# VHH binders against Putative glutathione-dependent formaldehyde-activating enzyme, part 3

Target 1, 157 residues: Putative glutathione-dependent formaldehyde-activating enzyme, of Halomonas elongata (e1vbt6)
Amino acid sequence: MLLEGSCHCGAVRFRVVSPHPYPFNRCYCSICRKTAGGGGYAINLSGDADTLVVHGAEHTSIYQAEIDGLTSPGERHFCSRCASALWVFDPRWPELVHPFASAIDSDLPRPPERVHLMLENKPDWVEIESREQDRCFAGYPDESIAEWHARLGLEEG

## First folded at step 14 (VHH)

Design t1
Fold by ESMFold2 at other seeds, look of step 14:
Formats: structure tokens, C-alpha cells, sequence
Structure t1 (fold): chain B 157 residues (1-157), chain A 118 residues (1-118)
């Protein structure tokens, strides 16, 4: 599925092809919470990095988190004008890009189940509003984004 | 079945150069991104460089402009040219296959030792 996204102010627009368009996962880690999460989590999608097209790239800035004193290679791209979180690109996996669902303007499909991950990092004030079909993990889940879609037969070519 | 074999390591003086090679077999090499990682004594394995299946290259900040990753799809090899070597580059260097999804690396070789004398 072709995904189209933008920042709130419109200075950055992008498109990317994603075989995995379902916005199913909620990551509660401290990096996601502090850089992209208004409700205490963020939802990362996955897309083909070779298909990413960006308009207004001069208005895009990059943040690389420091973890245990070391700078992560992961690049969190955001609009320098309005601060909208846009996508993550980690050069260790150069074939992938991870747009945030919050930046997507395309009508995303509704996931039949959701995953709540990194709950060990969730602050006390954040309530998990899990549904019966949802899965919860203290740390990383046992499925990747691609594996979740494959298990449910939801991959798109 | 998947096999990655590194070679080309050795002892070199600071400021010198080495070229590492990785021979790959047991998978469709041209369809995978590949990476080099390294592990210094007493430290965790550190990402050094990656090359996508289409040839885009990326480097850790500590090696940028000194190291060059390349691939030869006809020979199923990936290489790492290391210039301006520093004692801090001393490590075992591993060739790795990058998974096609966001997941930990699951295939790498036995490594080749690079020692840079001060």
C-alpha cells in the first residue's frame, strides 16, 4: 500500500510503499514516549526504504538517541518547523523505514488485534486500554511487524 | 546452510590500511543487505557498516570517511576497505546478513582479527 504522510504544518510531505500498513503496535519505551508519544506510546509502521520520497526535506531534522552513553545509529526524523515526528530510519537495516502512524494521511486499515510493548518502561499515569484480542509485553514482543502481518494474512504486496 | 566466511585480517601499524573480505553462500545473496560488525575485547559487538541490496552504504560515525563497504553480487562477496586505521579499530570483525524485517541479526561468520599497533 502506498502511504502518504505529512507534518502538521505542511512543510514536509512524504510517500512510501508499505506491505505492512496496519497500525497495530503501541510502543511505550522512553524514547518513543518522549519524542513522539502524546499518550505515552507511539505506533511505528514499516515500509520499503527504496520507495521513500520526501518533499520539503530541508525542513526535516534528525535525532539520534543516546543509550548507555552511546549514540544509537537510529535516525528519528521530524519536522524542524512544527516538531511532528515523521519516521525512523536505522541504517543497520538499510532496506527498511518506519513511518509513525500519526504522520500518515492515507486511510490506514483497522488492525484486528493490537500489541502493547515495552510496558516495563510505561510511567504509572499511562493506562493501557487493552482489548480482549490485544497482546501485552513487558519488553519486546515475540513477533516483528512483518511477522504479525504474515500470521494474520494481512501483508499487502 | 547459510555461511559467511571472513578473511583479510592481520596486524597493521596505525595509519595503515587493510581490506576485509566476506564470502557468502547458502542464500540469495543479491536480495539481502549485508553488514560488518566488530567486537573489541571486553565490549559488545558494534555495528560498523551496512550496504543495501541496491548498493546504498551507511557507516558508524567512528569509521565514516575511513572505511568503505562494497559488494560484488556476481561473486557473492562483501568487502570492507579500512584506511587510516587507529589502535581503537582493533577488534574481531564479523560479516553479517541483515534480516529483511526489523529483527536481531541472526547470521554472521566466525570473524577475522584486525590488530592495529600504536
Amino acid sequence: as target 1 above (157 residues)
Amino acid sequence: EVQLVESGGGLVQAGGSLRLFCAASGFTFRSYAMAWLRQAPGKRREWVASISSSGRTYYADSVKDRFTISRDNAKNTVSLQMNSLKPEDTAIYFCARVPKDWAPFDYWGQGTQVTVSS
Scores: ipSAE 0.764, ipTM 0.924, lowest interface PAE 0.8, mean pLDDT 91
Fold by ESMFold2 at other seeds, look of step 20:
Structure t1 (fold): chain B 157 residues (1-157), chain A 118 residues (1-118)
Amino acid sequence: as target 1 above (157 residues)
Amino acid sequence: EVQLVESGGGLVQAGGSLRLFCAASGFTFRSYAMAWLRQAPGKRREWVASISSSGRTYYADSVKDRFTISRDNAKNTVSLQMNSLKPEDTAIYFCARVPKDWAPFDYWGQGTQVTVSS
């Protein structure tokens, strides 16, 4: 599925092809929450890095988190004008890009189940609104974004 | 069965060069991104470089402009040219296959030792 996204002010627009368009994956870690998830979590999507097209790239900036004094290779791209979080690119997985669902303008399909991850880092005030089919993990889940789609027969690529 | 076999390690003086090789078998090599990682004594394994199936390359900051990753799809090999070597580059170097999804790496070789004397 072709995904179209943008920042709030319109300075940055992008397109990317994703075989994994379901916004199911809620990450509660402090990096995702503080940089992209004002409600307590962020939703990561996945896309083919070779298909990413960006307009207004001069208005993007990159944040790389420091973990134990070392800079993570993961690049969190955001609009330098309005601070909208846009996508993550991690060069360790050079064929993938991870747009945030919050930046997507295309209609996204509704997931039949959700995954709640990194709950060990969740602040007390954030409520987990889980459903019966949802899965919850203190840390990383046992399923990747691609594996979740494949298991449920929801890939579009 | 997926196999990755590293070679080309050895002892080299600071400022010198080495070229590492990784022979891959048991999977469709040309369709996978590949990576090099390294582990120094007493430290955790760290990412060094990756190359996509289409040939795009990326490097850790500590090796950028000194190391070059490349691939040869005809021979099913990935290489790491290491120039201007420093004692801090001393480590066991591992070749890894990058998964198609955002998941922990699932296959790497036994590694090849690189030792850089000061």
Scores: ipSAE 0.763, ipTM 0.923, lowest interface PAE 0.8, mean pLDDT 91
Fold by ESMFold2, look of step 21:
Structure t1 (fold): chain B 157 residues (1-157), chain A 118 residues (1-118)
Amino acid sequence: as target 1 above (157 residues)
Amino acid sequence: EVQLVESGGGLVQAGGSLRLFCAASGFTFRSYAMAWLRQAPGKRREWVASISSSGRTYYADSVKDRFTISRDNAKNTVSLQMNSLKPEDTAIYFCARVPKDWAPFDYWGQGTQVTVSS
């Protein structure tokens, strides 16, 4: 599906095709929490990097985290004017881009279950507000998005 | 069975050039992004370059403008042209298939040694 997103001030607008706009991955890692996580986590979506179209790209800036003393190639794009977190592009996976759900203006489908990941990095004050059907992981999930869709009988996007 | 076989490594003087090759089999090569990584003794594997199925290329800062990744979908090969080599480039170089989801790489070649002498 085609997703449309924007920063709060309107200086940056974008579109991207997301064949698999769910599950909504709530990532509790310290990078996502500190850069995009108003509730103690960020929701990362998956998109096709070849389809990303950006208007106002001159108003974006990039943050690359340092991990174990090395700068990560992962690029966290945000609006340089209003600081809205917009998407992650990691060139190691050149076909993927990960818009943050918080930047999406399009209606998103309701996932039948949500995924909570990187819980080993969650601070104690952040509560996990999970439904019974949700899946929780201390680190990364053990299923691909395609495997998750197959398990739940969902159509590929 | 997914199989990736690297070749083309060897000993090269600093400032020289070398071209690595990776022969791929056991999967639909043209539908996957591919990558090169490297590992010096006692260090973590380091990402070097990736190429998408559509041919877009990306490089680690340490090799940008010196290395060129390319692919030949007719021959199911990925190559890495390495110019202006430095002693810091000495490592075992691995060809990898990039997963279609944002997940750790899990299909690797056996690696080929590149040694750059002063």
Scores: ipSAE 0.705, ipTM 0.914, lowest interface PAE 0.9, mean pLDDT 86
Fold by ESMFold2 at other seeds, look of step 21:
Structure t1 (fold): chain B 157 residues (1-157), chain A 118 residues (1-118)
Amino acid sequence: as target 1 above (157 residues)
Amino acid sequence: EVQLVESGGGLVQAGGSLRLFCAASGFTFRSYAMAWLRQAPGKRREWVASISSSGRTYYADSVKDRFTISRDNAKNTVSLQMNSLKPEDTAIYFCARVPKDWAPFDYWGQGTQVTVSS
């Protein structure tokens, strides 16, 4: 599925092809929460890095988190004008790009179940709002984004 | 069966150069991104460089401008040219296949030792 996204001020627009368009995972880790998740979590999608097209790239900036005293190679791209979080690119996996669902303007499909991950980092005030079919993990889940879609028969292209 | 076999390691003086090779078999090599990692004694395995199936290259800050990753799809090989070597580059170097999803690496070789003397 072709995903279209943008920052709030309109200075940055982008497109990317994703075979995994369901916004099912809610990551409560401190990096996701503080950089992209005003409700206490962020949702990462997955897309084909070779298909990413960006308009207004001069208005983007990159943040790389420090983990255990080391700068992560993972690049969190955001709009330098309005601070909208847009996508993650991690050069260790050079084939992939991970737009934030919050930046996507295309109608995303509704996931039949959700995954709540990194709950050990969740602030007490954040409600999980777990449904019957949802899965909860204190740390990392046992499925990747692609494996979740494959298990449920939801891959596109 | 996926196999990755590293070679080309050895002892070299600081400031010198080495070229590492990785022979890949048991999978469709041209369809996968590939990476080099290294592990010094007592330290965690550290990412060094990656190359996409289309040839885009990326490097850890500690090796940028000194190391060059390349691939040869006809020979199913990935290489790491290492220039201006420092004692801090001493490690076992591993060739790895990058998974197609955002998941931990699952295939790498036995490694080749690189030792850089002062």
Scores: ipSAE 0.761, ipTM 0.923, lowest interface PAE 0.8, mean pLDDT 91
Fold by ESMFold2 at other seeds, fold request of step 17:
Formats: sequence, structure tokens, C-alpha cells
Structure t1 (fold): chain B 157 residues (1-157), chain A 118 residues (1-118)
Amino acid sequence: as target 1 above (157 residues)
Amino acid sequence: EVQLVESGGGLVQAGGSLRLFCAASGFTFRSYAMAWLRQAPGKRREWVASISSSGRTYYADSVKDRFTISRDNAKNTVSLQMNSLKPEDTAIYFCARVPKDWAPFDYWGQGTQVTVSS
């Protein structure tokens, strides 16, 4: 699926192809929560980095988190005008890009189940609104984004 | 089975150059991104450089403009040209296959020692 996204002020627009468009995962880690998570979590999608096209790239800025005293190579791209979180690019996985679902303007499909991950970093005030079919993980889940889609027969393209 | 075998390490003087090689087998090499990692004594393994299947290259800040990663899909090899070496580049260097999912790396070689004397 071709995903189209933008920042709130319109200075940055982008598109990327994703075979995995279901916004099913809620990441409660402190980096996601603080940089993109108004509800205490963020939802990362996955896309093919070779297909990413950006208009207004001069209005983007990059944040690289400190993890265990070391600067992560992971790049969290956001709009320098309106602060909208847009995507993560981590050069350790140079073929992937991870748009935040919150930045996507295309009609994303509704996931039939959700995954709640990195709950070990969730602050007490954040309530998990779990459904019967949802899964919860203290750290990383036992399925990748691609494996979740494949198991449910939801891959596109 | 996936096999990654590093070579080309050794002792070099600061300011010198060294070229590392990685021979890959047991998978469709041309369809995977590849990376170099390193681990200095007493430190965590850190990412050094990566190269996508399409040839795009990325480098850690500490090695930018000094190191060059390259690949040869006909020979199933990844190389790391290291120039202007510094004592802080002393480490065991590992060749790694990048997973196609956003997941931890789980295939790297035994490593090759690079020692840079001052």
C-alpha cells in the first residue's frame, strides 16, 4: 500500500510503500512515548526505505536518543516547524523506514487485534485498554511487524 | 547455514590503513543489507557501517570520512576500507547480516582483531 503522510503544518509531506499497513502495535517505551506518544505510546509502521519520497525535507530535523549512555544511530525525523513526529530511520536496518501512524493521511486499515509492547517502560498513569484478542509484552513481542501481518493474512503487495 | 567469515585484521600504526573482508555463504547475499560491527575491550558491541542491497552506505559518526563499506555481489563479499586509523579504532570487527525485519541481529562472524598502536 502507498502510504501518504504529512506534518500538521503542511511543510513536510511524504510517501512510502508498505506491505504492512495495519497500525496494530502500541509501543510504550520511553523514547516512543516522549517523542510521538500523546496517549502514552506510539504506533510504528514499516515501509520500504527505497520508496520513501519526501517533499519539504529542509523542514525536517532529526533526534537520536541516548540509550545506556550511548547515542543511538536511530534517526527520529520530525517537522522543525510544528514538531510533528514523522518517521524513524535506523541506518543499522538501511532497507526499512518506520513512519508513525499518527503522521499518515491515507486511510489505514483497522487491525483485528493489537499488540502492546515495551510495557516494562510504561508509566503507572498510562492505562492499557486491552481487548480479548490483544497481546501484551514486557519487552519486544514474539512477532515482527511482517510476521504479524503474515499470520493474519493481511500483507499487501 | 548462514556463514560469515572475516579476514584482514592485524596490527597497524596510527594513521595507517587496513582493509577487512567478509566472505558470506548460505543465503541469497545480494538480497540482504550487510553491516560491520566492532567491540573494544570492556565496551558494548557497536555499529560501524552498513550497506543496503542496493548499495546505499551509512556510517557511525566516529568513522565517517575514514571508513568505506563496499560489497561485491558476484563474490558474495563485504569489505571495510579503514583509513586514518586511530588507537580508539582498536577492536574486534564483525561482519553481520541485517535482518529483513526490524529485529535484533542474529548472524555475525567470529570477528577479526584490529589493533592500532600509537
Scores: ipSAE 0.711, ipTM 0.906, lowest interface PAE 1.0, mean pLDDT 91
Fold by ESMFold2, fold request of step 17:
Structure t1 (fold): chain B 157 residues (1-157), chain A 118 residues (1-118)
Amino acid sequence: as target 1 above (157 residues)
Amino acid sequence: EVQLVESGGGLVQAGGSLRLFCAASGFTFRSYAMAWLRQAPGKRREWVASISSSGRTYYADSVKDRFTISRDNAKNTVSLQMNSLKPEDTAIYFCARVPKDWAPFDYWGQGTQVTVSS
């Protein structure tokens, strides 16, 4: 699926092809919550980095989180004008890019189940709205984004 | 079985150069991104460089402009040219296959020692 996204002010627009468009995962870690997640979590999608096209790239900035005293190579791209979080690119996985679902303008499909991850890092005020089909993990889940789609027969490709 | 075998390590004077090689087998090499990792004594394994299946290259800040990763799909090899070596580059260097998912690396070789003397 072709995903089209933008920042709120319109200075940055992008598109990317994703075989995995379901916005199913809710990451409650402090980095995701603070950089992209006003409701206490963020949702990362996955896309083919070779298909990413960006308009207005001069209006993007990059944040790299510090983890265990070391700067992560992961690049969190955001609009320098309106602060909208846009995508993560981690050069350790150079074939992938991870748009935030919050930045996507295309009609995303509704996931039949959700994954709630990094719950050990969730602050007490954030309530998990888990349903019977949902899966919950204190840390990382046991499936990647691609594996979740494959298990449920939801890959587009 | 996925197999990655590093070679080319050794002792090199500071400011010198060294080229590492990695021979890959047991998978479709041209369809995978590849990486070099390193582990210095007493430190965690760290990422050094990556090359996508399409040939795009990326480097850790500590080695940028000094190291060059490359691949040869005909020979199923990935290499790391290391120039302007510093004592802090001393480490065991590992060739790794990058998973196609956003997941931890799970295949790397036994490594090759690089020692940079002052």
Scores: ipSAE 0.760, ipTM 0.921, lowest interface PAE 0.8, mean pLDDT 91

Design t1
Fold by ESMFold2 at other seeds, look of step 16:
Structure t1 (fold): chain B 157 residues (1-157), chain A 118 residues (1-118)
Amino acid sequence: as target 1 above (157 residues)
Amino acid sequence: EVQLVESGGGLVQAGGSLRLFCAASGFTFRSYAMAWLRQAPGKRREWVASISSSGRTYYADSVKDRFTISRDNAKNTVSLQMNSLKPEDTAIYFCARVPKDWAPFDYWGQGTQVTVSS
């Protein structure tokens, strides 16, 4: 599926092809919450990095989080004018890019189940709005984004 | 069976160069991104460089402009040219296959030792 996204002010617009368009995973870690998740979590999608097309790239900036005292290679791209979080590119996985669902303008499909991860770092005020089939993890889940889609038969060609 | 075999390590003086090689077998090499990782004694394994299946290259800041990753799809090899070596580059270097999804790396070789003396 072709995903189209943008920042709030319009200075940055992008497109990316994703076989995995379901916005199912809610990451409650402090990095996701503070950089992209005003409601307590963020959702990363997955896309093919070779298909990413960006208009207004000069208006993007990059944040690299410090994890365990080390700067992560993961690049959190955001609009330098309006601060909208746009995508993560981690050069360790150079073929993938992870747009935030919050930046996507395309009508995303509704996930039949969700995954709540990094709950050990969730602040108390954040409510986990879990459904019957949702899965919850204190840390990382046991499925990747691609594996979740494959298990449920939801991959898009 | 996926196999990755590193070679080319050794002892070199600071400022010198080495070229590492990784022979890959048991999978469709041209369809995977590949990476080099390294681990110094007592330290965590760290990412050094990656190369996509389409040939795009990326480097950790500590090695940028000194190391060059490359691949040869006809020979199923990935290489790491290491120039201007420093004692802090001393480590076991591992060749790794990058998963096609956002998941921890699942295949790497036995490693090859690089020792940089001052």
Scores: ipSAE 0.770, ipTM 0.926, lowest interface PAE 0.7, mean pLDDT 91
Fold by ESMFold2, fold request of step 17:
Structure t1 (fold): chain B 157 residues (1-157), chain A 118 residues (1-118)
Amino acid sequence: as target 1 above (157 residues)
Amino acid sequence: EVQLVESGGGLVQAGGSLRLFCAASGFTFRSYAMAWLRQAPGKRREWVASISSSGRTYYADSVKDRFTISRDNAKNTVSLQMNSLKPEDTAIYFCARVPKDWAPFDYWGQGTQVTVSS
């Protein structure tokens, strides 16, 4: 599926092809919450980095989180004008890019189940709105984004 | 059966150069991104460099402008040219296949020792 996204002010627009368009995973870690997650979590998608096209790239900036005193190679791209979180690119996996679902303008399909991850880092005020079919993890889940889609027969490609 | 075999390690003087090679078999090499990792004595394995299937390259800050990763799809090899070596580059270097999903690396070789003396 072709995903189209943008920042709020319109200075940055992008598109990317994703075989995994379901916005199923909610990451509650402090990095996701503070950089992209006004409701207490963020949702990452997965896309083919070679297909990423960006208009207005001069209006993007990059944040790299510090973990235990070391700067992560993971790049969190955001609009320098309106601060919208746009995508993550991690050069350790150079063929993938991870748009935030919040930046996507295309109609995303509804996931039949969700995953709640990094709950050990969730502050007390954030309520998990878990449903019966949802899965919860204190840390990272045991399925990748691709594996979740494959298990449910939801890959597009 | 995925196989990754590193070679080219050895003892070199600080400021010198060394080229590592990795021979890959058991998978469609040209469709995978590849990486080099290293592990110094008493330290965790760390990422050094990656190259996508289309040839885009990326480097850890500690090696940028000194190391060059490259691939040869005809020979199913990936290599790491290491210039201006420092004693801190002393480590076992591993060739790794990058998973196609956002997941921990699961295939790497036995490694080749690089020792940089002063």
Scores: ipSAE 0.752, ipTM 0.917, lowest interface PAE 0.9, mean pLDDT 92
Fold by ESMFold2, look of step 18:
Structure t1 (fold): chain B 157 residues (1-157), chain A 118 residues (1-118)
Amino acid sequence: as target 1 above (157 residues)
Amino acid sequence: EVQLVESGGGLVQAGGSLRLFCAASGFTFRSYAMAWLRQAPGKRREWVASISSSGRTYYADSVKDRFTISRDNAKNTVSLQMNSLKPEDTAIYFCARVPKDWAPFDYWGQGTQVTVSS
């Protein structure tokens, strides 16, 4: 599925093809919460990095998280004008790009179940609004974005 | 079975060069991104470089402009050209297959030792 996204001010627009368009995972880690997750979590989609097309790239900036004094290679791209979080590109996985669901303008399909991950990092004030079919993990889940889609028969080309 | 075999390691003087090779088998090599990792004594394994299936390359800051990753899809090999070597580059170097999803690396070789003398 072709995903189209943008920052709030319009300076940056992008598109990317994702075989995994369901916005099902909620990551509560401190990096996601602080950089993109006003409700206490963020949803990272997955897309094919070779298909990413960006208009207004001169208005993007990159943040790389510092973990235990070491800079992560993961690049969190955001609009330098309005601060909208747009996508993560981690060069260790050079074929993937992870747009934030919050930046997507395309009509995303509704996930039949959700995954709540990194709950060990969740602040007490953040309430998990889970459904009976949802999965919860203190750390990383036992399946990737692609595996979730494959298991449920939801993968698209 | 996925198999990755590194070679080309050795002892080299600071400022010198070395080229590592990785022979891959047991999977459709041309459809996977590949990476080099390294582990110095007493330290955790560290990412060095990655190359996508389409040939795009990326490097850790510590090796940028000194190392070059490349691939040969006809021979199922990945190479790492290492120039301007420093003693801190001393490590065991591992060739790794990058998963097609955002998941921890699951296949790497036995590694090849690189020692850079001061």
Scores: ipSAE 0.776, ipTM 0.930, lowest interface PAE 0.8, mean pLDDT 91
Fold by ESMFold2, fold request of step 17:
Structure t1 (fold): chain B 157 residues (1-157), chain A 118 residues (1-118)
Amino acid sequence: as target 1 above (157 residues)
Amino acid sequence: EVQLVESGGGLVQAGGSLRLFCAASGFTFRSYAMAWLRQAPGKRREWVASISSSGRTYYADSVKDRFTISRDNAKNTVSLQMNSLKPEDTAIYFCARVPKDWAPFDYWGQGTQVTVSS
């Protein structure tokens, strides 16, 4: 499915093919919440990095979070003019790109199930509106953010 | 079954070079992104470099401009050319298959030791 997105000011527009525009990953971690999730979480979609086409790429900036004193390779792309969060690209998974649902202008299907991640980082004021079929995780398999990266073999250098 | 076998490691002096090789079998190699990871003594594995199925390459900042990842789909191999080696590059180097979803890596080889002496 072709996804079409943009920043609010129009300086950046993009399109990407998403073979799996679901499940919607609601990530409640502090990085996603603070960079793209004013309601307490961000929705990360999955897309094929080879299909990403960007117009106005000179108006994008990249943020790489610091986790446990180390800079993550993950690149959070946003509009440098209006601050709209656009997508995440992590070079450890070079074939994937993760547009934020908040940046998508085209219609999105209803997800067959949603995934709620990093609930251990959820502030108390955020309410989880889960459905029977949703999957809820405190983190990734009962682990901290640092332990998640270590389990992938990609941390501590 | 998925098998990844690394080779080419050894002892080398600082400033020297090594080339690592990874032989892959048991899966459709050309359809997967591949990565090199490393693990220094007392540390957890860290990402070094990756290469997509289409040949796009990415590197950790600590090795950028010194290491080159490449693949040969005809031979089902991944290579890592390591130049200007430093003592901090000392580690066991692992070849890994990248999952097709945003998930933890689950297939890597036994590893090959690289030791960089002063």
Scores: ipSAE 0.717, ipTM 0.919, lowest interface PAE 0.9, mean pLDDT 85
Fold by ESMFold2, look of step 20:
Structure t1 (fold): chain B 157 residues (1-157), chain A 118 residues (1-118)
Amino acid sequence: as target 1 above (157 residues)
Amino acid sequence: EVQLVESGGGLVQAGGSLRLFCAASGFTFRSYAMAWLRQAPGKRREWVASISSSGRTYYADSVKDRFTISRDNAKNTVSLQMNSLKPEDTAIYFCARVPKDWAPFDYWGQGTQVTVSS
């Protein structure tokens, strides 16, 4: 599925192809919450980095988190004008890019189940709105984004 | 069985060069991104460079402009040219296959030692 996204002010627009377009994972870690997640979590999608096309790239900036005193190679791209979080690119996995679902303008499909991860880092005021079929993890889940889609038969070209 | 075998390590003076090689087998090499990592004594394993299946290259800041990763899909090999070597580059260097999803690396070789003397 071709995904189209943008920042709020319109200075940055992008598109990317994702075979995994379901916005199913809710990450409650402090980095996701503080950089992209006003409701207490953020959702990263997965996309093919070779297909990423960006308009207005001069208006993007990169944040690299410090984790346990070490700077992560992972790049959190955001709009320098309006602060909209746009995507994560981690050069260790050079074929992947992870747009934030919050930046996507295309209609995203409804996930039949959700995954709640990094719950050990969730602030107390955030309620987990879990359904019966949802899965919850204190840390990382036992499935990747691609594996979740494959298990449920939801992969797209 | 996925196998990755590193070679080309050795002792070199600061400012010198080495080229590392990684021979890959047991998987469709041309379909995978590949990486080099390194581990110095008493330190965590750190990422050095990656190359996508299409040939795009990326480097850790500490080695950018000094190291070059390349691949030969006909020979199923990945290389790391290391120039302007510093004592801080002393480590065991590992070749790794990058998984196709956002997951921890799970296949790498036994490594090859690089020692850079002052």
Scores: ipSAE 0.768, ipTM 0.926, lowest interface PAE 0.8, mean pLDDT 91
Fold by ESMFold2 at other seeds, fold request of step 17:
Structure t1 (fold): chain B 157 residues (1-157), chain A 118 residues (1-118)
Amino acid sequence: as target 1 above (157 residues)
Amino acid sequence: EVQLVESGGGLVQAGGSLRLFCAASGFTFRSYAMAWLRQAPGKRREWVASISSSGRTYYADSVKDRFTISRDNAKNTVSLQMNSLKPEDTAIYFCARVPKDWAPFDYWGQGTQVTVSS
């Protein structure tokens, strides 16, 4: 599926092809919460990095989190004018790019179940809106984004 | 069985150059991104460089403009040209296959030692 996204002010627009368009995974870690998840979590999608096209790239900036005293190679791209979180590119996985679902303008499909991860980092005020079929993890889940789609038969070409 | 075999390590003086090689077998090499990692004594393994299946290259800030990653799909090899070496580049260097998912790396070799003397 072709995903089209943008920042709120319109200075940055992008598109990317993704076989995995279901916005199912809610990450409650402090980096996701503070940089992209004002409601307590953020959702990443995955996409083919070779298909990413960006307009207005001069209006993007990159944040690289410090983890255990070391700067992570992971690049959190955001609009330098309106602060919208746009995508993560981590050069350790150069074939992948992970747009934030919040930046996507295309109609995303509704996941039949969700995954709640990094709950050990969730503040008490954040409520997990868990449904009966959802899965919850204190740390990382046991499935990747691709594996979740494959298990449920939801991959798109 | 996936196998990755590094070679080309050794002792070199500061400011010198060294070229590492990685021979890959047991998988469809041309379809995978590949990476170099390194581990100095008492430190965690760190990412050095990566190259996509389509040939795009990326480098850690600490090695940018000094190291060059390349691949040869005909020979199933990845190489790392290391120039202007510094004592802090001393480490065991590992060749790794990058998973196709956003997941922890699962295959790397036994490594080759690079020692840079002052």
Scores: ipSAE 0.755, ipTM 0.918, lowest interface PAE 0.9, mean pLDDT 92

